# VH-VL binders against q9umr5, part 27

Target 1, 268 residues: q9umr5
Amino acid sequence: SYKPVIVVHGLFDSSYSFRHLLEYINETHPGTVVTVLDLFDGRESLRPLWEQVQGFREAVVPIMAKAPQGVHLICYSQGGLVCRALLSVMDDHNVDSFISLSSPQMGQYGDTDYLKWLFPTSMRSNLYRICYSPWGQEFSICNYWHDPHHDDLYLNASSFLALINGERDHPNATVWRKNFLRVGHLVLIGGPDDGVITPWQSSFFGFYDANETVLEMEEQLVYLRDSFGLKTLLARGAIVRCPMAGISHTAWHSNRTLYETCIEPWLS

## First folded at step 1 (VH-VL)

Design i13 (framework fv_mavrilimumab)
Fold by ESMFold2-Fast, scan of step 1:
Structure i13 (fold): chain C 268 residues (1-268), chain A 122 residues (1-122), chain B 111 residues (1-111)
Amino acid sequence: as target 1 above (268 residues)
Amino acid sequence: QVQLVQSGAEVKKPGASVKVSCKVSGYTLTEYSIHWVRQAPGKGLEWMGGFDPEDGYTVYAQRFQGRVTMTEDTSTDTAYMELSSLRSEDTAVYYCATTKYGDYWPLYFDLWGQGTMVTVSS
Amino acid sequence: QSVLTQPPSVSGAPGQRVTISCTGSSSNIGSGYDVSWYQQLPGTAPKLLIYGNNNRPSGVPDRFSGSKSGTSASLAITGLQAEDEADYYCQSYDSSLSAYVFGGGTKLTVL
């Protein structure tokens, strides 16, 4: 039978967003047990990411325990960062495929409707003043705000992303790396027409340098130092890159061609 | 017809605690973020903190950390602000105020309660 | 002191124009945060007068208007009337304090 699938949603999202994804899985892998986690829905998705990680951890433990052959994770947008941290903090996870749908894995630096809802008059160039404050770090979007013009401040103030990426030292870094490396496949999905994730290459561990030139994953210090295992995973053939043009941010979970090309092959 | 109705005036001794209530009527509490602002006699407005009653998330101004607690009871659509270790300088009118989610959340206060006078006197 | 600076008082005659300034810094108004204005009549709670720099809630007359430039904002009141006598407060957000901040207040007197 097929391994169970656990779905983790994104910012201002809920389980309802995945109704088409569930139809696709049922069509191609009938009998798959799919659990879309109804935690931190809507505005609760603004809560600090470490708090969300704790809540999602409690929810996934019994699902993983009932599936000794393993589970798959499909994690959308901000949810991909939650799943990154879950894989690091869980000593005993049995995740086979971790499928990241347009998640800002190296962070976010761009004006979007989501940021305008929360900070309506702030420009991306000024948002570092809010996000790198203690108050700002109480909001999930600020936990992965990565201003390339204030990288030193990001490294010092980020309570979440800089730590899970191994960009700043943490006492648990070695254990987190060991745990993350247990994953079978890291499937990265994203594209240039997303319109929200900025730069879109963040979904593939690329990011801006200080001149706003995008550097690919293999040029990042976190990759070169193998801080949490990306270089090791790539060497094992465990990283899959699946870029697709023509897909907006809210459509990754409802595009059949995307599903058949990038997701279906990794659901065993 | 949304109204914020606050509890009545309080007189407390130094070192005591006071708990002020703010009842939301006309809509449910979970549709608003609730903030607390005080005003000492003849002085200006000072933000103390706020919370989102949908998820219970709170934020406090630095100078009130350790002395203020903001809570809610969604079953009665009532928000509470408790201030401990009262000093004479805490004598003020305490207001609850709301923000609506939208284009300007959380940058302004839409609706205000009538205020609760708290007097700290020995 | 308050983080946003307002003159303690302004005066005008009926029918005239008055302006109330609100001076901030780079960590608040200068960072692009919106400015809102509140009117407080004697013995009453503050009332939202202007939000988002220059938007009026329903029921606020068009003779009240707001503006923002650099690190400062202004409230303009035209056609001054006796019922406009009140305290006026500007309000924004300060990223260095991680807090909502108010001006010290301006008492408007209609002569």
Scores: ipSAE 0.000, ipTM 0.388, lowest interface PAE 17.5, mean pLDDT 86

Design i14 (framework fv_mavrilimumab)
Fold by ESMFold2-Fast, scan of step 1:
Structure i14 (fold): chain C 268 residues (1-268), chain A 122 residues (1-122), chain B 111 residues (1-111)
Amino acid sequence: as target 1 above (268 residues)
Amino acid sequence: QVQLVQSGAEVKKPGASVKVSCKVSGYTLTEYSIHWVRQAPGKGLEWMGGFDPEDGYTVYAQRFQGRVTMTEDTSTDTAYMELSSLRSEDTAVYYCATAGRLWYSSGYFDYWGQGTMVTVSS
Amino acid sequence: QSVLTQPPSVSGAPGQRVTISCTGSSSNIGSGYDVSWYQQLPGTAPKLLIYGNNNRPSGVPDRFSGSKSGTSASLAITGLQAEDEADYYCQSYDSSLSAYVFGGGTKLTVL
């Protein structure tokens, strides 16, 4: 009787990370059909995000078709950006709740251990030289690298995030906006102790200006121009913000209190 | 440095239960998961399941679900694996091994116990 | 039998090169999960030989190396020595089973 739930993982991740989440859902909503998508796992999560979007699209189509009452999406970290694009490119999605777990919705700009593993000699201030090249855009993490000191390069070179956020023009922008606006609820989750997503407010569509001062969603040009529908969704009452302190990046899918407070209420 | 020391050999009758222990030294159990792998005589390695000390989460291989229980006593740094309703096919050496936590997408078994021979016969 | 397929045996003479294959599928190696290799000498517990496709723990000679391509992995042993005679197992994770999986094992005979 509950709507099916589709789970999309993050960078260097897989379905294995969601065993706790599945247990919570089974306890509170027994009988829910939960599908954790095992695509682009581990190192394959580094593939370009548009390639991942196409693969996940092929996987979700039959699930959505079998659930005329609708489905819910739970999308973790990088997976939240995949889900953003899915909602825009699918002209027939039936997603009710899109639950974004600590996803860098406005991009990433931070020195983290994940980045240092990939680029050990590079500082965040220098990563724009790699990411904003055609070669760099073949890596998922560079598809949402958003250097606030080189915004002109980001807008020109980003093959993914700048386009889905409507920060650069695209022929499909109007259709993508119409499709995204069909979502029932946009549930944004994140917090200051994440330790990976930088700035953490990126999970709530906030981001750095050129002085690294965080501007919240309502101050972003993307929101003010309503480029893909954020202002419309907010006016409709369809955006839910659920910040929680004390949760590290790898714990969003395995914290019971977080689940009960931010996720459980949106799984009809 | 790191050592896993298992309990001694056991001989059991069909239908009985066996509980194997694995004492860890050289680091704390809460840092990494303990997994159990068995090997029937002359056969290959078979993963049975693992215990993640965070929240006490356990994962069992499907074929052992309902018969295996994995627990841990952090005060004594000892992990346990109990297998019930024993059959002759359960005759095997049972190993404990350390691995990364269950939320990592890939894992490997870096330290192994010496093994415990469990013989099921009547 | 096993989720990961290995040849049951391989042989070589001292000083030669041998390769042991490990064939998986889209739900394990093909999904990008790392492959590890274990050496088991007669009467002993398995010992980690290679992790993360081609990383060696301290104490493992550089004549052991691993590789991964598509849905398969390989262990290469160069300069074969008598003490290399053992069983070798590959291991990965399978997302469809939600389980760690081992290959069936390969017995290496040094002639």
Scores: ipSAE 0.000, ipTM 0.403, lowest interface PAE 16.8, mean pLDDT 87

Design i15 (framework fv_mavrilimumab)
Fold by ESMFold2-Fast, scan of step 1:
Formats: structure tokens, sequence, C-alpha cells
Structure i15 (fold): chain C 268 residues (1-268), chain A 122 residues (1-122), chain B 111 residues (1-111)
């Protein structure tokens, strides 16, 4: 009788990464139908995010149609951005809890092993040259690259994040906001020891200003303008913030204490 | 039945202006926005301007900026498109069309006028 | 030429499936802007066939379907009929131009 759960993985990830999460759900909510979407696995996770959104949309439509009482989304890392776009582009989603596991909701600005593997000679200060080109926007990681020192380039070149955050104009912005606002709960999870998501407060809609000082969600223009509904959701009591220290990026889906504290309460 | 009825064909000399009308029936202009699209003989469709779905006001395609003016008279449910400084390459059929909207929003040009042939010749 | 690229012509026999491609870039289809498709019979105004990538207006047969992937979109017509012979246009929005953009059009010939 529990609502079905749909899981969307992150960069260089696959459904196998969630075996512990599935075990926890089965223990606390036995009988829950959990679907881990096995699309854009491994290197295919580098495909442009709008391409991934379309593929995941096709996969979730029949699951949502069979669950008139609603579904829950658990979306990890890059997958949290896919889910953000999915909730905006679907005119008829029935998502109750959207659980975002350490996702760079305001973007990424950090030197990580993922970037070094793709662009071994690049530093975060120079990556804007690659990411804000048409070629760079063919890679998912560049779709949410947010250089606080080149905000003008981010706003003009980002084919994904700037649009989904309402930081740049889009004809569908009003309907995307209306669709996103149908979500029951926005559960934000992240922490200072993640080591990959930079700044870690990006998971809570905080981000760097031009001096690399983190400004929290309520100080962001996205929130103040209510561009896609954050201010409205917060006023409704629909935003849950669940920060936890001591958890590295690849451990969010396999930590029992985190699951019991931040995820389990939202799986009705 | 909803429909768009446009003014009749026009023949103009180079340098003149033309003002095409589009009478809306079944809708009110406050509920639906109008786009203007032209098609030169044997050529494809070209968007000239229309409703900005985000801001709710009129925007013009860059190549027509300064030459085109789009106005609406809500008292008569009539939209107008005026194109000035006409050149021979402005010879085309000019269409008005309404936005397609659902309660959740979707953008497409739903109801089209019959078209107005504007011929520019010396 | 056109900001959105379509093949100038496509052909098929009655009962067959044909597809018409629409290739854009990062500033339009690649930015997530929806794609609409229009059918234009000779001497008539265009008719909306598909909006929002894959939705049909009331009265459009289910033989017509749309899809979108990356920077491209496609219109599929199954069970091709003689009355489908027409010009077909894709349409999206381009953020660099701040304008709606049409493809160059594809003439469908039913053999």
Amino acid sequence: as target 1 above (268 residues)
Amino acid sequence: QVQLVQSGAEVKKPGASVKVSCKVSGYTLTEYSIHWVRQAPGKGLEWMGGFDPEDGYTVYAQRFQGRVTMTEDTSTDTAYMELSSLRSEDTAVYYCATDYRSPWGSYGMDVWGQGTMVTVSS
Amino acid sequence: QSVLTQPPSVSGAPGQRVTISCTGSSSNIGSGYDVSWYQQLPGTAPKLLIYGNNNRPSGVPDRFSGSKSGTSASLAITGLQAEDEADYYCQSYDSSLSAYVFGGGTKLTVL
C-alpha cells in the first residue's frame, strides 16, 4: 500500500549502487515497489541533460500512470537535476516526495576526480572556456557548471541549469513553475564532508557569489523571484532540509543513519 | 466556432507601408496572444513577432525590428501588423495565428487566419 | 539558411512509415525548448499537428507522432495516406535570437 519509489542515479553510476538503499526501504516499508531506472549508465551519464530528461520521462510515464495515489522520487547527485527538469516538463506528474540526495541544485564549481578524468589539464578557474562552448554543452557535467566569476557566460551559455532555475528566460517557464509546484515535499539532503559537490550548500540551493562567499537559498534571486516555486513551497511548509556531516559523496545511498533520518520519514 | 479573419490582398510600391488586420472571433484578445508569420512565394514560414509567453507582451524578430509594429484593439477584437519601408522581398502571404494553451501550458500556433497576400512592385 | 534544418523532401508509399527530421542546436532544441509540427496543404494556411514535442491537438490522427532527442526532433507518420501529401514544418524557440524559429520545410510525396 506504500507509494512506488522511482530512483534516478548520478554521474558514472548505475542501478547497482542502490542495493543498500533498496534493502533499507524493504526493511522499513515492506511491499514498496521500487524501480531504479537503468538508463544513461556509466559513460552514458555524460550525455546532455535534456536528452537524459527525455529518456527518463518516457520511463516514468507508465509507472506514474499505474499509481493514482502518487509516487516518490529519490534522485542522487546529477540525477537530482534530471528530476528537477522532469517535474517541470511533465504536465501530469503525481510526485509526492522528491528526495534530492546531494545534488548540485545551483550548480557545481569545484575541482573533482570526475573533471580531472574528463579534462585532465583543466582547473575550475579555466573550465568555463570549455563548458560554455557549444561543444562543452554536449556534456552533462557542463550543463550545470556554474562559474561564479563568469556569471554572464553561465546565464547566456547554460543550455540546462540556467533555464530550469529560471535564471534565464524560457517560453515554458510559467508552466514549468506550475508543474513543479505540484510536488508534495522537496526533501534536500547534503553535507560538508561530501567532497565532490562544491559548494556543498548547492544541494540546498545555496551558492557562491563573485567573492566565493556562499549565500544561502533565501538570498538567491531564484528564491526571491520565486522563479520556479521555492518561495511558495517554503511558505507551504513543503521544503525539508536534512544536512548531515560525515558522509562522502558516494555514501549517501548506503548510510543507514542518513536513510532513517532523512529519507524514511518521507516514504508514505 | 473560433476563427481568425484577415483583411484582403494589398499591392504596394517600394517604400510604402502596409497594415494587415486580423479579426478574432470566439476568443478575446486578453485571453489569447497573436503571432505574425509570413511566407514568400515558394518559400518557408518565417516568424515576424508576437506574444512573449514569459512576459506577456509583444516581441519582434530581430530582422524586422524598427520596421514592424504589432498592435491590438481589444474593443473590436482585432490585431494589426504594420510593416513599413516595403521592399520587393517583402512580397509574401502574411498570417496571424493564436497561441495554443492548455491549463498546464503548451506553446504552438493553433488557429490560423486565411492569410493576406501583400505584393510589393514598382 | 534556416536555424532548424529539415530534409527538403521525403517520400513513401501508402501504408508505409516515414519520418521527417528537424535538427537544431544548443540555443533552441538543445536548450529544452519544445518542438511543434505543422502540416500545410497546397494553397492553405498551416495546421498544428504536434505541440510540446509529442502531443496531438484534438482531431489529429494518432498516425502522427513526435519525438525529441538532444538537439533534434522527429515527426513520424505511420500508415501513410494520399491526403498526407503536404509540406511539413518544425518550429521551436531560439534563446540567442529571442525568437520563434521554423525549419525550412519538408515536402512529403505519397507515391
Scores: ipSAE 0.000, ipTM 0.377, lowest interface PAE 21.0, mean pLDDT 86

Design i16 (framework fv_mavrilimumab)
Fold by ESMFold2-Fast, scan of step 1:
Structure i16 (fold): chain C 268 residues (1-268), chain A 122 residues (1-122), chain B 111 residues (1-111)
Amino acid sequence: as target 1 above (268 residues)
Amino acid sequence: QVQLVQSGAEVKKPGASVKVSCKVSGYTLTEYSIHWVRQAPGKGLEWMGGFDPEDGYTVYAQRFQGRVTMTEDTSTDTAYMELSSLRSEDTAVYYCATFGKIWGSYRSFDYWGQGTMVTVSS
Amino acid sequence: QSVLTQPPSVSGAPGQRVTISCTGSSSNIGSGYDVSWYQQLPGTAPKLLIYGNNNRPSGVPDRFSGSKSGTSASLAITGLQAEDEADYYCQSYDSSLSAYVFGGGTKLTVL
């Protein structure tokens, strides 16, 4: 009956954060097998994103193999970027709905308590010095740090996001695009009151230009070039945009109205 | 490593309020739920309530509803427990503890503060 | 009054096995809620000893193990040592109270 659901958590997060989400799924889709992956929890969420992608890949393979009808992914915050890469590197994924729950799909450029814990004297304006070093790229948060005032450094130094978004060339780009395009639905969720994801439109593939003016997905070079398939997915009717105001970053997985409006319809 | 450091001992008169603090180090407050457990001299452990800083949800044990308030300040990684209308039977060591080390699967209090002795006497 | 019932005391000699029981009801252990155990040395804060019925945190020796059956749980300590002398508390969740509950505690004396 219902396809299994795989949940991937965010930065400094774990499966406990999804207790309300699991309750909602059980109420509306009883019998759904939900697996919340307990990999890279807490401090381990700081490990390089490519390392996390490999670990999550190994965990999802047997789940996907046991579900020939397909699976759904719900990927929260940083976890949405893990899932982006996972869908690109897996030649044989059978994901129907990829539900991206307030994830910085075009990157992050904003101060957070997480950054102050790691780099207590840094501000968003000078974090590029750390993040765009080889040492900095060993931390997950730096893998998607996207400073719009140092875009050349981002493009040359990002070992993860610039590659997965096709903003910098990679030998596997054609295969990654082909793999990603197998997804049934790309469901994008986010909102202006998130308070952590900056700009919040990053969850919808929007981002700052050099003047910190947000340009939406259709104005992004990655969309216009169709670098990893966004333009093709949109033309296919496979992209769903579900913005909602009034929801803080840690509340996306615990708001019933959000669940009923944006998540529930995609859990066939 | 996770460490919880609580404020010092307090002596209060009946009817007063006491506010105990618990500073979390080694992780941010948003990574851990903080719960409060008390222990009267020579007696067992009694759960009072807990705040989940990640979603803002706070639950109080029925016995303490109306008298206890649990808050947190994420900017200083400090949790607080305030107990009002103090009586002599509130004399106890008050502990803060992290909750949810094994997220979603188990319900355990993983790391404990050193305790704060609150004495209520007239 | 404790929702979970423990014997007030148990005793053993070095090298022996002791078992501490924790008796609940249908609203807590009987409903499937897991059981954790805490060790409290004199004058110190409690320390997590067992979680999720029978899992040990890093640093807890194999001598400590937990089990659960029906509405009850137990903590077994094998190869009893002098430093095991402490108070031991079981803990679960009670759905009728919507509360985390502790047992009354068991004082272990090493003779």
Scores: ipSAE 0.000, ipTM 0.381, lowest interface PAE 18.9, mean pLDDT 86

Design i17 (framework fv_mavrilimumab)
Fold by ESMFold2-Fast, scan of step 1:
Structure i17 (fold): chain C 268 residues (1-268), chain A 123 residues (1-123), chain B 111 residues (1-111)
Amino acid sequence: as target 1 above (268 residues)
Amino acid sequence: QVQLVQSGAEVKKPGASVKVSCKVSGYTLTEYSIHWVRQAPGKGLEWMGGFDPEDGYTVYAQRFQGRVTMTEDTSTDTAYMELSSLRSEDTAVYYCATSYPTGWRYLGAFDIWGQGTMVTVSS
Amino acid sequence: QSVLTQPPSVSGAPGQRVTISCTGSSSNIGSGYDVSWYQQLPGTAPKLLIYGNNNRPSGVPDRFSGSKSGTSASLAITGLQAEDEADYYCQSYDSSLSAYVFGGGTKLTVL
């Protein structure tokens, strides 16, 4: 029978958003046990990412324990970063496919109305003043704010993303890398018409340099140093890239063509 | 500014069906999810279901599954709610309401409401 | 009964403060789902008063505020005015029902 699927939602999101995805899985893989985690929903998604990782870890452990043949993760938007950290901190995860659905894997640097909802007077050029403070790091969105013009502040102040990407040293880095490398497949999904994730190539481990020129994954120091295993996974044939144009940020979990092309093949 | 304008009052016999319309103006239909909420005379609010126009997805409350159908016509910016096998206890004012369809602003709030459509079921 | 519990009525005098409670459970408010509040004047459609536990839409006076603690939420109205006399509904999402849920409503009387 099919491996269980665990779904982790994004910022200001909840399990409600995934009903279309569940319908697609039921149609193509009937009998699949799908668990959409109802933790840190809505406004609670603003809580620090390490707090969310702890809560999701507690929910995920019994599901993985009951599935000795493995599980799949589908992690949307901010949820993809939670899943990155889960795979690193869990010594015993049995994840086969980690499907990252338009997640800012190298961080976010873009003006949006959603940021103005939380920080009404801020622009992307000024948000580093808030996000790289101790107070700012208590908000999830600041945990992956990556200002390419203040990279020294990002490296020193990021309590989450710089650490899980191995951009700043951590005592647990070797264990985190070993744990992450147990994943069967890393499936990266995203596209140019997302409209929220900036740059959209962040979903594929690409990001801005100091001149706001996007450098792809293979040009990142994180990849070149193999800080958490990307180079090893790519050499193993375990990284899948599935870009699709024409899909807005809130449509990744509800587009049938996207599901059939990028998700369905990885749900054994 | 979004405005929702609903069709006029209906009187139906038990066993009939009713189809209520909700015309969206001020923005395109695809920018918002449309939800349907009813209120029996002197009673509280009851969520029936919602339609996300961006992906065509619908969710119905368990009590109404099998009797309710929610659809949209993007060419006329109109949402519809059809309720079949009507009973006297379906007598209520039926409202359409918007919620933001984006994960970033998804707080479960119904921000703009139609004026309501009274549906009376009597023989 | 309704999934979210509200008192059926509350009353206050002009200028005073009143609070309307909304009690849920672990499957809704207790799971972190946001609470919204709606005001319904007689013969009219409900109007969104508070969203996301404590945010006001444009045009809603700062006399209205929301709060959330554990499995419960509250709507506070300060400087009570005669025009505040209405029915008030809380609303959240319930994961066990996979549905949006409303409180039973509270009739506010301004004495």
Scores: ipSAE 0.000, ipTM 0.425, lowest interface PAE 13.8, mean pLDDT 87

Design i2 (framework fv_mavrilimumab)
Fold by ESMFold2-Fast, scan of step 1:
Structure i2 (fold): chain C 268 residues (1-268), chain A 122 residues (1-122), chain B 111 residues (1-111)
Amino acid sequence: as target 1 above (268 residues)
Amino acid sequence: QVQLVQSGAEVKKPGASVKVSCKVSGYTLTEYSIHWVRQAPGKGLEWMGGFDPEDGYTVYAQRFQGRVTMTEDTSTDTAYMELSSLRSEDTAVYYCATGRWFGELSPYFDYWGQGTMVTVSS
Amino acid sequence: QSVLTQPPSVSGAPGQRVTISCTGSSSNIGSGYDVSWYQQLPGTAPKLLIYGNNNRPSGVPDRFSGSKSGTSASLAITGLQAEDEADYYCQSYDSSLSAYVFGGGTKLTVL
């Protein structure tokens, strides 16, 4: 009787990371069909995000078709951006709850071990030189690199995030907004102790201005312009914000209190 | 193929309310919203507000907040704009128009109704 | 009272070029919102003439063109004809007002 749940993992991740999440769902919603997608695992998570969106789209279509009453998405870290694009490009999705687990929805501007592995001599202040090149845009992490000191380069060169956020014009923007607005609930989860997502408020559509002062969602041009429907969703009461302190980046899918507080209520 | 047909001219006394209708046909646009724009005699165009019939989301311009109400009757594909507490300065032609919603970087109104003259006189 | 500023009138003879300006601010045109233009013939509803700064709907002659720079936009009409005599309005969106905004209108007289 519970709607099926589709789980999309993050950077350098796989389905194995969600074993605790699956146990929590089984305990509180027994009989729920949960599909953790085994696509773009490990190093393949570095593939361009538009390529990942196409692959995940092909995998979710038959699941959605079998569930006329709707499905829920739980999308972790980078996976939350994949799910953002899925909801925009699919003109027939039936997603009820889109649960975003600590995803950099406005982008990333911070050093991570993953980034240093790919670009070991780069600093966050100089990474824009690599990421905003055609070669850099072939890596998923560069697709959501958002340097607040080079916003003009971000707007011109980002092949993914600037487009799905409506920060740069795209022929499909009207259709993408209409499709995204079909979602029942947008559940945003994140917190100050994540340690990877920088700024952590990116998980709630907040981000740095040019002085690295964080401006919250309601102060962002994408919200004020209602570029893909955030203002409309908030007015409908469809946005849920669930911040929690004390949780590190790799623990969002394995903390029972987080699950019970932020995820469980949205898995009808 | 989209057509907007508005109700006929109205004459009202100060303090009254007026309700203008806009019947929409050819509902085929992907992102569809209905907007109301007025024009006082010899004056320019003024946006009053808009709503998306698909989900009922409505936004009114600040100067009309509290006096204007925009509704729909989905059974007849008709949009309505009601303006209350009428004054002489509300004398204008009122237009309905189809447009893109907030968030589009190219804000424009594709199709317009023929207009409804509302005259407020004592 | 208009948020976008246009000259109240312009005039030209047949075959000439006229330009109509539309001046905004950082909260509208300066925020990256495109400018659209409408033609209003006497006694008729406005008609979309230009959208997205310089795109023409079907049926609009190529003698009409638009441009945008900084916080301002312009409509250019080349090869002016008698039937171009009308009022012209620019339009954009203002993020601080959360409202669609129009220019005050420009009356084009063809002499």
Scores: ipSAE 0.000, ipTM 0.386, lowest interface PAE 18.3, mean pLDDT 87

Design i3 (framework fv_mavrilimumab)
Fold by ESMFold2-Fast, scan of step 1:
Structure i3 (fold): chain C 268 residues (1-268), chain A 121 residues (1-121), chain B 111 residues (1-111)
Amino acid sequence: as target 1 above (268 residues)
Amino acid sequence: QVQLVQSGAEVKKPGASVKVSCKVSGYTLTEYSIHWVRQAPGKGLEWMGGFDPEDGYTVYAQRFQGRVTMTEDTSTDTAYMELSSLRSEDTAVYYCATSWGYSYRLPFDYWGQGTMVTVSS
Amino acid sequence: QSVLTQPPSVSGAPGQRVTISCTGSSSNIGSGYDVSWYQQLPGTAPKLLIYGNNNRPSGVPDRFSGSKSGTSASLAITGLQAEDEADYYCQSYDSSLSAYVFGGGTKLTVL
């Protein structure tokens, strides 16, 4: 029998976005229990990420407890960051495959319709003024805003991403690393035609330097220092990288070829 | 950390003008827009207008247009609200409050302690 | 006259649930403009309690929640406590007035 699958949606999303993904899973792995969490839907997805982590944690505990053989997580966009934190704060998780579906794992630095909707006159060059304020950190999108031209402000003000990435010290860092390392597989999915996640390589732990040149995961300090276990996971053979061109941000959960290539092999 | 400190209480005669200050600390004035809200004794909150320091765009509520002027001095991180042609009905506590701008999605996140303005003859 | 209508008072006993309504029109809440809620303790400045219909700033307990439907919004307070006794104001934006508008305020009494 197949392990249960838990799905965590993204910014301005809801469970309805995953109807095609559920059809694909049912076709290839009939009988799989799939739970798409209906928490922080729509504009509630703007709530601070630590608040979302607490809510999703409460929802996943009973599901994991009922599945002693383990569960799989499929976490889309912003939801991938929620799942990153869940794996670190839960000292008893039993996640086998963590499938990160186009999530900004090193942060976001790009103009999008979502930012224009929330901050109509802001551009990526000046959004740091809002996001790195105490007020800005009350919005989820600002919790992973990573301006490469103001890295000092990011490190000091980010209440979420800098902490879970181990870019700033935290008393729980050692425990968070130990917990995260219990994951069976870290499956990273993303691509150049996403159009929202900027740089798209953030989905693979790559990110801009101060000149907006992308440095890949192995060149990041977070990897080199093994701050939360990426280097250990890679050495263990537990990191899977599955880039695919031709897929826009809202299509990652509804493309059959992507599902068969990048997701299906990791659902046991 | 962020706080707004307003000037002290004022007593004015009808027909005079009053200028209330709001000093911002913990961030710079240019990072936020400032709004002004008043509250008559025992009554509710009334929005008077707001100024976006970054944009330079000021919006006044219709009933105060022509009597109110909202300005800022970025060198001292201080916002000002001046109300002229004072009437007894203008007796109220005047608050400054911060927001990122005039977007309807952004509320008033930090408030000053209030300045009591009493208009009496 | 307030553009947004709130009941002037509401009361409850400790541990109970109370709700405070905020009724608008098509030019404000009915047009999709977000609703914020402010708590004002006696003798103090208002404090942001809820923004964007149902988001809480850091430090606001989860006992406070907001909702919005049609031309109206409501604030729910569960597990009512003595320190919740205060005035509560809703706020939105009105496109016909080109202005932020507040409700008339609701005095919550904890019996």
Scores: ipSAE 0.000, ipTM 0.382, lowest interface PAE 18.2, mean pLDDT 87

